# Ledger of designs, part 67: VHH binders against q96fz2

Target 1, 269 residues: q96fz2
Amino acid sequence: CGRTSCHLPRDVLTRACAYQDRRGQQRLPEWRDPDKYCPSYNKSPQSNSPVLLSRLHFEKDADSSERIIAPMRWGLVPSWFKESDPSKLQFNTTNCRSDTVMEKRSFKVPLGKGRRCVVLADGFYEWQRCQGTNQRQPYFIYFPQIKTEKSGSIGAADSPENWEKVWDNWRLLTMAGIFDCWEPPEGGDVLYSYTIITVDSCKGLSDIHHRMPAILDGEEAVSKWLDFGEVSTQEALKLIHPTENITFHAVSSVVNNSRNNTPECLAPV
Short names: E, the ipSAE of ESMFold2; O, the ipSAE of OpenDDE; V2, 0.75 times the mean of E and O plus 0.25 times the DockQ between their complexes.

## First folded at step 5 (VHH)

Design u76 (framework vhh_8pnl_2)
Fold by ESMFold2-Fast, scan of step 5:
Structure u76 (fold): chain B 269 residues (1-269), chain A 120 residues (1-120)
Amino acid sequence: as target 1 above (269 residues)
Amino acid sequence: QGQLVESGGGLVQPGGSLRLSCADAGFTFSDYDMAWYRQAPGKERELVARIYSGGSTNYADFVKGRFTISRDNAKSTLYLQMNSLKPEDTAMYYCARSYLPRGTSAFDIWGQGTRVTVSA
């Protein structure tokens, strides 16, 4: 996974992340650095994306089931990186293979510190190789959406209000991530950056691409992945596996250029 | 996490020098940001000097040129060299460690402090 869409306005995104803490209280995640959130239909590595992480990462004695939402750089910069410019990191840390996560120092160390996060997106893009040509067919891949009276009959003849309502009730894709904190050698603000864990593709996606992000399907999986105060690394890793609960549709080649940031990037063709 | 133990405070005359030490019995000392704070009686704690896990430093304006913060990662020890001490430097000095390794600059792990008195 090397391209996502996360275009919801901050307030809509926040409401889409409503959750229950350990006490059963309905909550919204509290933002850190909200000004760094840049909505886009076409997010590439090195850009910032919103992630969920436990409040306990920031507040001593916080309830580890409470959530913060924060923008983080896509492309994990390990805490031990010694150069001044993170773009000069020679390793590609956009994705982390589930089968070798405990063998790679860049991922094993932050994972051992409980630095698990949930990467949020509308969905992600993959490019299917077409036989007999160098052209690839892009697909937008996302959770099946719950059909409501407001969203169930949306078509070309529907009003713009009905199209907006699709996004108001959109179920965000929740991908398992690992983050790290890097301090510039010359001082300054700590950089928070993440990688997306990848697994073998499910049967439904095998004709599109051989790998997929590790998707946390449902609030139980999301809460266990985030709760590093109560859930050990070993137990959390049991949540990392392919899922069949996914859908997709073909999209136009407009998405190929990461600088294109319009609704056309994810519109069905 | 680990306990911080400050030492090196004492009574000194204006213009004198003291070296404070802070020993950290915790794990992975080199991964944490460290700081010295001070608190005079009846006043709030204020930041004196900060040293990041990467070695860069920041100082409060009132100590620049007089105080030097340093760390010895092999010994898990933080230092504050205080020169040209003034009566205004009289306070309890606290060693602080960031809550998270290489995390926020917020500090909430405190030792018991070491007293510095500057008077004639």
Scores: ipSAE 0.000, ipTM 0.122, lowest interface PAE 18.4, mean pLDDT 83

Design u77 (framework vhh_8pnl_2)
Fold by OpenDDE, second read of step 6:
Structure u77 (fold): chain B 269 residues (1-269), chain A 120 residues (1-120)
Amino acid sequence: as target 1 above (269 residues)
Amino acid sequence: QGQLVESGGGLVQPGGSLRLSCADAGFTFSDYDMAWYRQAPGKERELVARIYSGGSTNYADFVKGRFTISRDNAKSTLYLQMNSLKPEDTAMYYCAKGYSYGRSGPFDYWGQGTRVTVSA
């Protein structure tokens, strides 16, 4: 996964992340560093995206089922990194393969510390290789959305006009991530950064791309992944697998340029 | 949810200029796409200009470079600079706020409008 969409306003995003804590109380996640959030239809590595994480990471006696929403840098910067510039990291940390997560120090260490997060997105983009051509067809991949009486199935939304109503109750894609905290050697603010865990693609996506993000489907999966106080690393890792509960449509080549940030990026062609 | 308040409308001669403002009293102005619409008497509301949260802009065909949409996120204010105004531009102008707008325009938040009259 090298491109996502996350364009909802902060207030809408917050409401979309409503949850129940372990006591069954309805809650909204609190923001940390909300000013670092920048809505975009076209998010690339090194940009900031909102993630969910347990409140326990910030407060020693907090209920671990409570959630915080925070923009973090896409591309995990390990805490042990000694260079002053994170861009000098020589290995790609945009994604973490599920099969090697425990083999790589950069991911194993923060995971062992319980630094699990849920990366939020409208969806993600993948490019299908066209046979016989050097051209790649981009696809927008997301959770199936509930048909509201007024909004035809997103899959049938043949027109950009039909998308307007769909975003009011958009089900966000929830991807499993690992984050780390890096303190710059020269001082300054702690950098929070994340990697997205990837798995082999489900059958439905296999023709588009061979890998997909580890999607946490449903509140239980999201809660368990976040709750590092009650759920062990071993148990959490059981949640990491391909899911068939996704849909997708072809989009224009507009998304190919990371500078393009308009609804045309995810609009069906 | 903040109220959108338009201002800057008035009477102007053909060829004149006006600058419309739309103040958003709400939070997270910078996260939203913004647009100007207009509605002339007996006509349907039509899109004039749009500016996305990312800063990209688009204009209706009738604008032909005469109008410029801009935003100041620090002030939570949307602007429409209108130059070379024509009698045909006479309308109520509305500020709109939303996200993921299609051709039909934003439906989430609307101002009360400001009247622009272009007459000799």
Scores: ipSAE 0.612, ipTM 0.826, lowest interface PAE 0.6, mean pLDDT 91
Fold by ESMFold2-Fast, scan of step 5:
Structure u77 (fold): chain B 269 residues (1-269), chain A 120 residues (1-120)
Amino acid sequence: as target 1 above (269 residues)
Amino acid sequence: QGQLVESGGGLVQPGGSLRLSCADAGFTFSDYDMAWYRQAPGKERELVARIYSGGSTNYADFVKGRFTISRDNAKSTLYLQMNSLKPEDTAMYYCAKGYSYGRSGPFDYWGQGTRVTVSA
């Protein structure tokens, strides 16, 4: 997973993340650094994306079931990194393979500290190799959405009015992530950065790409992944597996250039 | 772990009526948006009607004019009045509970469902 869409305005995104704490109280996640949230139809590595994480990471004695939402840099910078420029990291940390997560120090150490997060997106993009051409066909991949009298399907979104209806009640994609905290050696603010855990593709996506993000399907899985105060690393890793509850459609090559940031990026072709 | 309990389903002839109820044993019913979904045999779950914490309602096209969603905050109960029932309305009906901030976001709480069968 190397490209996502996360375009909802901050208030709409926040409401889409409404949840229940362990006492049954309905809550909205509390923002950290909300000004760093930059909505986009075409988010690439090194950009900031919103993630959910446990309040206990920021407050000693906080209820570990309460959630914070914070923008984090996509591309995990390990806490041990000694250079001043994170872009000089030799390894690509955009994704973390589920099968080697406990073998690689960059991921094993933060995972052992409970630094689990849920990466939020409208959906993600993948590029399918096409027979008889060197071109690749991009697809937008997302949770199946609920159809209502007021909502449209993405396939029917042909005007600004219809596109507004598509995003009303949109179910955000929730991907399992690991984050770390890096302190610049020459001083400055702590950098929070994340990686998306990847698994083998499910049967439904196998014709598009051989890998997929580890998707946490439903509030029980999301809650257990985030709650590092009550759920051990070993138990949380049981949530990391392919899922079939996913849908997709082909999109135009407009999405190929990460600088393009318009609804055309995810419109059906 | 279910807070929501549906009742009122049953067998009815075409053209008949049923009133479904959903009792919430949880906290702060008045602060939540509530909805009725249904799932017919061999089909996916679909939204039937939604009522927001502020009282506004939303209906699927296939039930407009026939079904009415309502709530009683004092009794922590959601209702669906179903009139002019058709064989196509045969399904398991589920109560769902979500947050009170409008149309955005998923419903997080579901009941176990109540069965409605419309046949002669």
Scores: ipSAE 0.000, ipTM 0.092, lowest interface PAE 20.7, mean pLDDT 83

Design u78 (framework vhh_8pnl_2)
Fold by ESMFold2-Fast, scan of step 5:
Structure u78 (fold): chain B 269 residues (1-269), chain A 120 residues (1-120)
Amino acid sequence: as target 1 above (269 residues)
Amino acid sequence: QGQLVESGGGLVQPGGSLRLSCADAGFTFSDYDMAWYRQAPGKERELVARIYSGGSTNYADFVKGRFTISRDNAKSTLYLQMNSLKPEDTAMYYCARGFTLSGSKYFDYWGQGTRVTVSA
């Protein structure tokens, strides 16, 4: 997974993340660094994306079931990284393979500290090799959406006004992530950065790409992944597997250029 | 907890204006999304306008430019300013509060409604 869409305005995104805490009370996640959130239809590695994580990571006595939402850099910078410029990291940490997560120091160490997060997106993009090997067909891949009104269907969204109706009620994709905290050696703000855990593709996606993000389907999976105060690393890793609860449609080549940031990037062709 | 109470409905002539209010006695009003829905005789309830906890607004096409939704968190009150009213706006208007569940437009609480009639 190397390209996503996460375009919702901050308040719409916050509302889409409404949840129940351990006491059964409805809550909205509290923001950290909300001004660093940059909505886009076409997010690439090294950009910031919103993630959910436990409030207990920031507040010593917090209920570990309460959630913070924070923008983090896509591309995990390990806490042990010694250089002053994180962009000079010699290996790619955009994704973390589920089968080697406990073998790679970059991922094993933060995982052992409970640094699990849920990466939020409208959906993600993958490029299918066509029979002509010189061309690749992009697809937008996302949770099946519930149709509650005459709007709420991406296939019916052919104008800006119809697109607004689609997004009011959109079920965000929730991907399992690992984050770390890096302190610049010369001082400065702590950098929070994440990686998306990947698994083998499900049957439904196998014709598009051989890998997929580890998707946390439903509130129980999301809650258990986030709650590092009550759920051990071993138990949390049982949530990491392919899912068939996913849908997709072909999109235009407009998405190929990461600088294009318009609704056309995810519109069906 | 807290009941929603709508007010401000009435009979107006075409082209007139009305301001609807919805009072919520809850201490957590500022945390909730608020919406106005309406239901005309023999029709299903439809969304008129929504205001999110952060202040962003969303309007149905048939009211854009004529209606304005606003909230006063200090007074725990939601408003709908209705201008240039048309006979087609005749309906019971309902206040709703809650969170939109991802993938659905579900609200925890509804008011009992206030009637708006636009006729000559």
Scores: ipSAE 0.000, ipTM 0.163, lowest interface PAE 11.1, mean pLDDT 83

Design u79 (framework vhh_8pnl_2; at its last look DockQ between E and O 0.38; V2 from the best seeds 0.00; counts 0 for: pae E 11.2 > 2, unsure alone 61.9 < 65)
Fold by OpenDDE, look of step 9:
Structure u79 (fold): chain B 269 residues (1-269), chain A 120 residues (1-120)
Amino acid sequence: as target 1 above (269 residues)
Amino acid sequence: QGQLVESGGGLVQPGGSLRLSCADAGFTFSDYDMAWYRQAPGKERELVARIYSGGSTNYADFVKGRFTISRDNAKSTLYLQMNSLKPEDTAMYYCAKPYRYSGSTPLDYWGQGTRVTVSA
């Protein structure tokens, strides 16, 4: 996964992330550093994206079932990294393979500290190789959306305007991530960064791409992944597997350019 | 969510100019794609211009470079500079957040509109 969409306004995003704590109380996640959030239809590594994480990471004795929403840098910077520039990291940390997560120090150490997060997105992009050509067809992959009385069938969105109506009650994609905290050697603000855990693709997506993000489908999975106070690493890792509960459609080549940040990126062609 | 309030409409002669404003009382204005729509008497509401949260813009075909949509995030205000106005531009102009676009009923994501009349 090298490209996502996350363009919802902060207030809409917050409401979309409504949850129940362990006491069954309805809650909204509290923002940390909301000013670092930049909505975009075309998010690339090294950009900031909003993630959910347990409040216990920030507050001593907090209820670990409570959630915080925070923009973090895509591409995990390990806490032990001693260079002044995170871009000098020599290995790719955009993704973490599920099968080797416990073998790589960069991911194992933060995971062992309970630094689990849920990466939020409208969906993610993948490119299918076209047989016989050097051309790749991009696809937007996301959760199936429920038809609300206000939302026409996603498939029948004949116009960009109709497509936009669907976003009022958009179900966000929730991907399993690991985050770390890096303190710059020269001082400054602590950098929070994350990696997306990847798995082998489900059958439905296998023709497009052989790998997919580990998707946490449903509130229970999201809650268990986040609640590092009550759920062990071993139990949490059981949640990491392919899911068939996804849909996708072909999009235009507009998304190929990371500078393009318009609805055309994810609109069906 | 804050109410959108349009202003700047009025009577102008053909070839004249107007600047419309839309004030958003909301605190997340910068996160939203914004758009201007218009509705002429007996016609359907139509998109005039859109400005995305990233700053990119698109215009309806009839605009032909005459109008400019812009935004001031610090002031939570959307603008539409309209030049070279034509009688055909006579309409009620609405500011909106496209996420809750409804052609039938204005929601809290629609302004009340400002009337533009172009007449000799």
Scores: ipSAE 0.585, ipTM 0.806, lowest interface PAE 0.7, mean pLDDT 90
Fold by ESMFold2, look of step 9:
Structure u79 (fold): chain B 269 residues (1-269), chain A 120 residues (1-120)
Amino acid sequence: as target 1 above (269 residues)
Amino acid sequence: QGQLVESGGGLVQPGGSLRLSCADAGFTFSDYDMAWYRQAPGKERELVARIYSGGSTNYADFVKGRFTISRDNAKSTLYLQMNSLKPEDTAMYYCAKPYRYSGSTPLDYWGQGTRVTVSA
């Protein structure tokens, strides 16, 4: 998983993240660093994307079921990294394999600190390799969406009327992530960064790609992954598995260039 | 008064030019795709040009080559440079955030408009 769409304006995204705390109260997540949110149909590693994390990471004695939403850098920069420029990191930390997460220091250390997050996206892209050609077919992959008589077409999402029909009630993809906090050696702002945990692909996606992000399907899974105050690392890792509750469609090659930020990136072909 | 404020309209001879501006006083301008729409008397409102938050543009066929949409994120301002104006371009021009909030009226996404009149 190396490309996502996360294009909703901040206020629409925030409403899509409404949740229930442990006392049953409906809440919206509180933003940290909202000015760093950069919506785009075509997010790639090193860009900022919003993640959910427990309020307990920021506030002593906070209810660990309460959520913060914050933009973080895609591509985890470990807290132990010693150079002054994060781009000099020699490891690819875009993804973290679930089967080796407890063996890799870059992921084991923050995970042991309870630094679990939920990575948000409209959906993600994968490229299918077809036998007999070097060309790859991109697909947009996302949760199945509730259909209504008024449902709009993703391909016509650039009109205000159709946008509401498609995106107003869009169910965001919720992926399991790990984050870390890196303090620049010369001082300056702490860098928050994340990796997406991956698993073997489900049967429905196996013809497209052999790996998929670990998807947290539903409020219970999301709450348990985030709540490091009440859910141990060992219990949380039981949430990490493939899911068949996923759908997809082919998209044009416009998405291949990560500078293309247009609805055509995810439009069905 | 909407949160979007258009300016730069007026009376212009055929073949002339105008530059429309739209100031956004709402919140982070760079988060939004932006668009210009127009409405001639007795006609439906129609898309003129769109600029995505990443800078890509899309134009209606009837204005391609004559109009240029642009944005200045530092000044929270959207522009429409209109060249080679024709009488058919006479309309009220609206700045918009094409996406709407759930439960909002369409006017929450639109300014009051600026009139462009093309007559010799």
Scores: ipSAE 0.000, ipTM 0.318, lowest interface PAE 11.2, mean pLDDT 84
Fold by ESMFold2-Fast, scan of step 5:
Structure u79 (fold): chain B 269 residues (1-269), chain A 120 residues (1-120)
Amino acid sequence: as target 1 above (269 residues)
Amino acid sequence: QGQLVESGGGLVQPGGSLRLSCADAGFTFSDYDMAWYRQAPGKERELVARIYSGGSTNYADFVKGRFTISRDNAKSTLYLQMNSLKPEDTAMYYCAKPYRYSGSTPLDYWGQGTRVTVSA
């Protein structure tokens, strides 16, 4: 997973993340550094994306089932990194393979500290290799949307204007992530950065790409992944597997250039 | 009253210019894609120009080269600079947020409009 869309305005995104804590109380996640959130139809590694994480990471004795939403840098910078410039990191931490997560120090250490997060997106993009050509067909991949049949007016669901109507109550894609905290050796603000855990693709996506993000399907899975105060690393890792509860459609080559940031990036072709 | 408030309309002669403004009372203006629509008497509302949160713009063919859409995120204000105005540009001009969410009302995503009249 190397490209996502997360274009919802901050207030719409916040409402889309409504949840129940352990006590059954309805809540919205509390923002940290909201000014660092930049909506985009075309987010690449090194940009910031919103993630959910447990309040207990910030407040000693907080209820571990309560959630914070924070922008974090895509591309995990390990806490042990000694250089002054994170861009000097010599290996790619955009994704973390589920099968080797406990073998790689960059991921094993933060995972042992309970640094699990849920990465939020409208959906993600993958490029299908076309046999016999160097051309790749991009696809936008996302959760099935419950209100697709109701959203949009009579006879107009496929137009760009009516595609915008489907964002009303859009079900955000919730991907399992690991984050870490890096303190610059020369001083300055702590950098929060994350990686997306990847698994083998499901049958439905196997013709598009051989890997997919580990998707947490439903509030029970999201809650268990986030709740490091009650759910051990071993138990949380049981949530990491392919899912078939996913849909997709082909999109235009406009998305190929990460500088293009318009609805055309995810519109069906 | 609604959250979006348009201003700047008026009476101008053909070839004249006007600058329309739309003030948003909301807290997250910079996150929204914004648009200008217009509606002439007895006709449907039509898209004039759109500006995305990332800064890209789109224009209807009938205004290309004459109108410029822009935004000032610090002031939570959307603008439409209208040059070389023609009698057929006469309409009510509406500011719009394209997103609609559960519990929203038309006042959350449409303004009341500002009237532009182009007449000799």
Scores: ipSAE 0.141, ipTM 0.604, lowest interface PAE 5.5, mean pLDDT 86
OpenDDE, second read of step 6: ipSAE 0.538; ipTM 0.792
ESMFold2 (binder alone), look of step 9: mean pLDDT 76; pTM 0.767

Design u8 (framework vhh_8pnl_2)
Fold by ESMFold2-Fast, scan of step 5:
Structure u8 (fold): chain B 269 residues (1-269), chain A 120 residues (1-120)
Amino acid sequence: as target 1 above (269 residues)
Amino acid sequence: QGQLVESGGGLVQPGGSLRLSCADAGFTFSDYDMAWYRQAPGKERELVARIYTGGSTNYADFVKGRFTISRDNAKSTLYLQMNSLKPEDTAMYYCAKGYTLSYGSPFDYWGQGTRVTVSA
């Protein structure tokens, strides 16, 4: 996963993240650094994206089932990184392969500290290779959505006007992430940055791309991934696998340029 | 795989210079991130330099200060200016292009390569 959409206004995004704590109480996640959240239809590595993480990471005695929402830099900067400029990191930490996560120091160390997060998006983009041409077909990939008017699920066949109205009840894509905290050697604010764990593609996506993000399908999976106070690393990693509960539609080449940030990026063609 | 054609390789003495070119005969060049890789006999292919659609660049530590990557979107051509060449720079140099920088391999289209030999 190297490109996402996360365009919802802050208030809509917050409501879409409503959850139930361990006591059974309905809650909204509490924001940290809300001013750093930049909605976009076309988010690339090195930009900030909203993630969910346990309140216990910030408050020693907090209930580990309570959630914070915070913007973090996409592209994990390891805590041990010694240079002053994170953009000078030579290797790509945008994604972390599930099969080597316990072998790579950059991911194993923060994972051992319980630094698990859930990366939020409307969906993600992938580019399908087309036979007989070096042009690729981009696709927008997202959870199946249920239409509020009891009309069934929303899909590619629905009109563009219906797609503009769906966002108030949109089910956000919830991807398993690992984050770390980097302290600049010359002083300054602590940088929070994340990587998205990747797995082999499911059958439904195999014709588009050979890899997919590790999607946490449903509140039970999301809760267990976030709750590092009660769920061990070994137990949490059992949640990391391909899922078939995903849908997609083709989009125009407008999305190819990461500077394009309009609804056309994810509109069906 | 796209129609990428590398040129400009050759034999030079240590301390010499070469400029490599990679012409993209295919689709809109300006929409792609571009990179130069190299491969010496018996070794794995390694990243030398990359340039993003916006013009920002990254370099491998072993070429910083010696090599410069650039692109000309009007000509659909990628360049690598190589200065202060060393025997260790001897390799086949490959041009690559792609849409994304992650999800396994960031570059899916490759040229046939151009050979650079630095006398030892």
Scores: ipSAE 0.000, ipTM 0.123, lowest interface PAE 17.9, mean pLDDT 83
Fold by OpenDDE, second read of step 6:
Structure u8 (fold): chain B 269 residues (1-269), chain A 120 residues (1-120)
Amino acid sequence: as target 1 above (269 residues)
Amino acid sequence: QGQLVESGGGLVQPGGSLRLSCADAGFTFSDYDMAWYRQAPGKERELVARIYTGGSTNYADFVKGRFTISRDNAKSTLYLQMNSLKPEDTAMYYCAKGYTLSYGSPFDYWGQGTRVTVSA
């Protein structure tokens, strides 16, 4: 996975991420560093994307079922990295293969610390190799959506009890990620960055691409992946597998240029 | 979510100029696509111009370079500079805010409109 879409406004994104904690209480995730979020139909590595993570990562004794939403850099920068510029990292950390996650120190160490996150997106892009041509056809891949009429009332829901009723538009793709915290040698702000775990593609996608993000399908999977306080690494890794619960459509070549940031990127051709 | 409030409409002679403003009281203005629509008497509401969060713009065919849509995210304000106005441009002009998951999706929020009258 080398390209995603995440273009929802912050308020809409927050509502879309409504959840129940372990007590059954309806909650919205709190934002950390909301100013770092930039909506885009065309997100590439090294850009910031919103992820969900357990509140326990930030607050001692917090309920580990509570969620925080935070923009993080796509491309994991290991905590041990000693260079002043993250771009000097010599190996690609955009993705982490599920079969080798425990073999690579860059991923194993943060995972062992419980640094699991859910990467949010409208969907992701993949390119199909066309037989006989050097041309690649891009596809937008996402969760199946329920066709509902956009109700103008989504913005007016201030009560937690109405959140599920109000959010009837787009189901966000939830991808399993690992994040790490890097302190620049020269000082400054801690950099939070993530990698997306990838698996072999499901049968439905196999003709498009041989690999796909590990998608966490449903609230239970998302909750278990995030809750590093109660769910062990071993148990969490059981959630990492291909899913057939996806749909896709062909899009234009507009998405090929990472600078293009319009709805045309994900529009069906 | 903040109310969209249009301003800058009025009476202008043919060939004149107006600058419309749309103020958003919301905190997430920069996250939304914005547009200007207009509705003339007895006609359907039509798109005039759109500006995306990424800054890209598109215009209706009738604009022909006469209008410019812009935004100031720091001020949470949308603008429409209208030059070389024609009597046919007489309409109620509406500001719209929204996000699009599919091409052609309607906007979610609308202002009350500002009236533009082009007459000799």
Scores: ipSAE 0.749, ipTM 0.877, lowest interface PAE 0.5, mean pLDDT 91

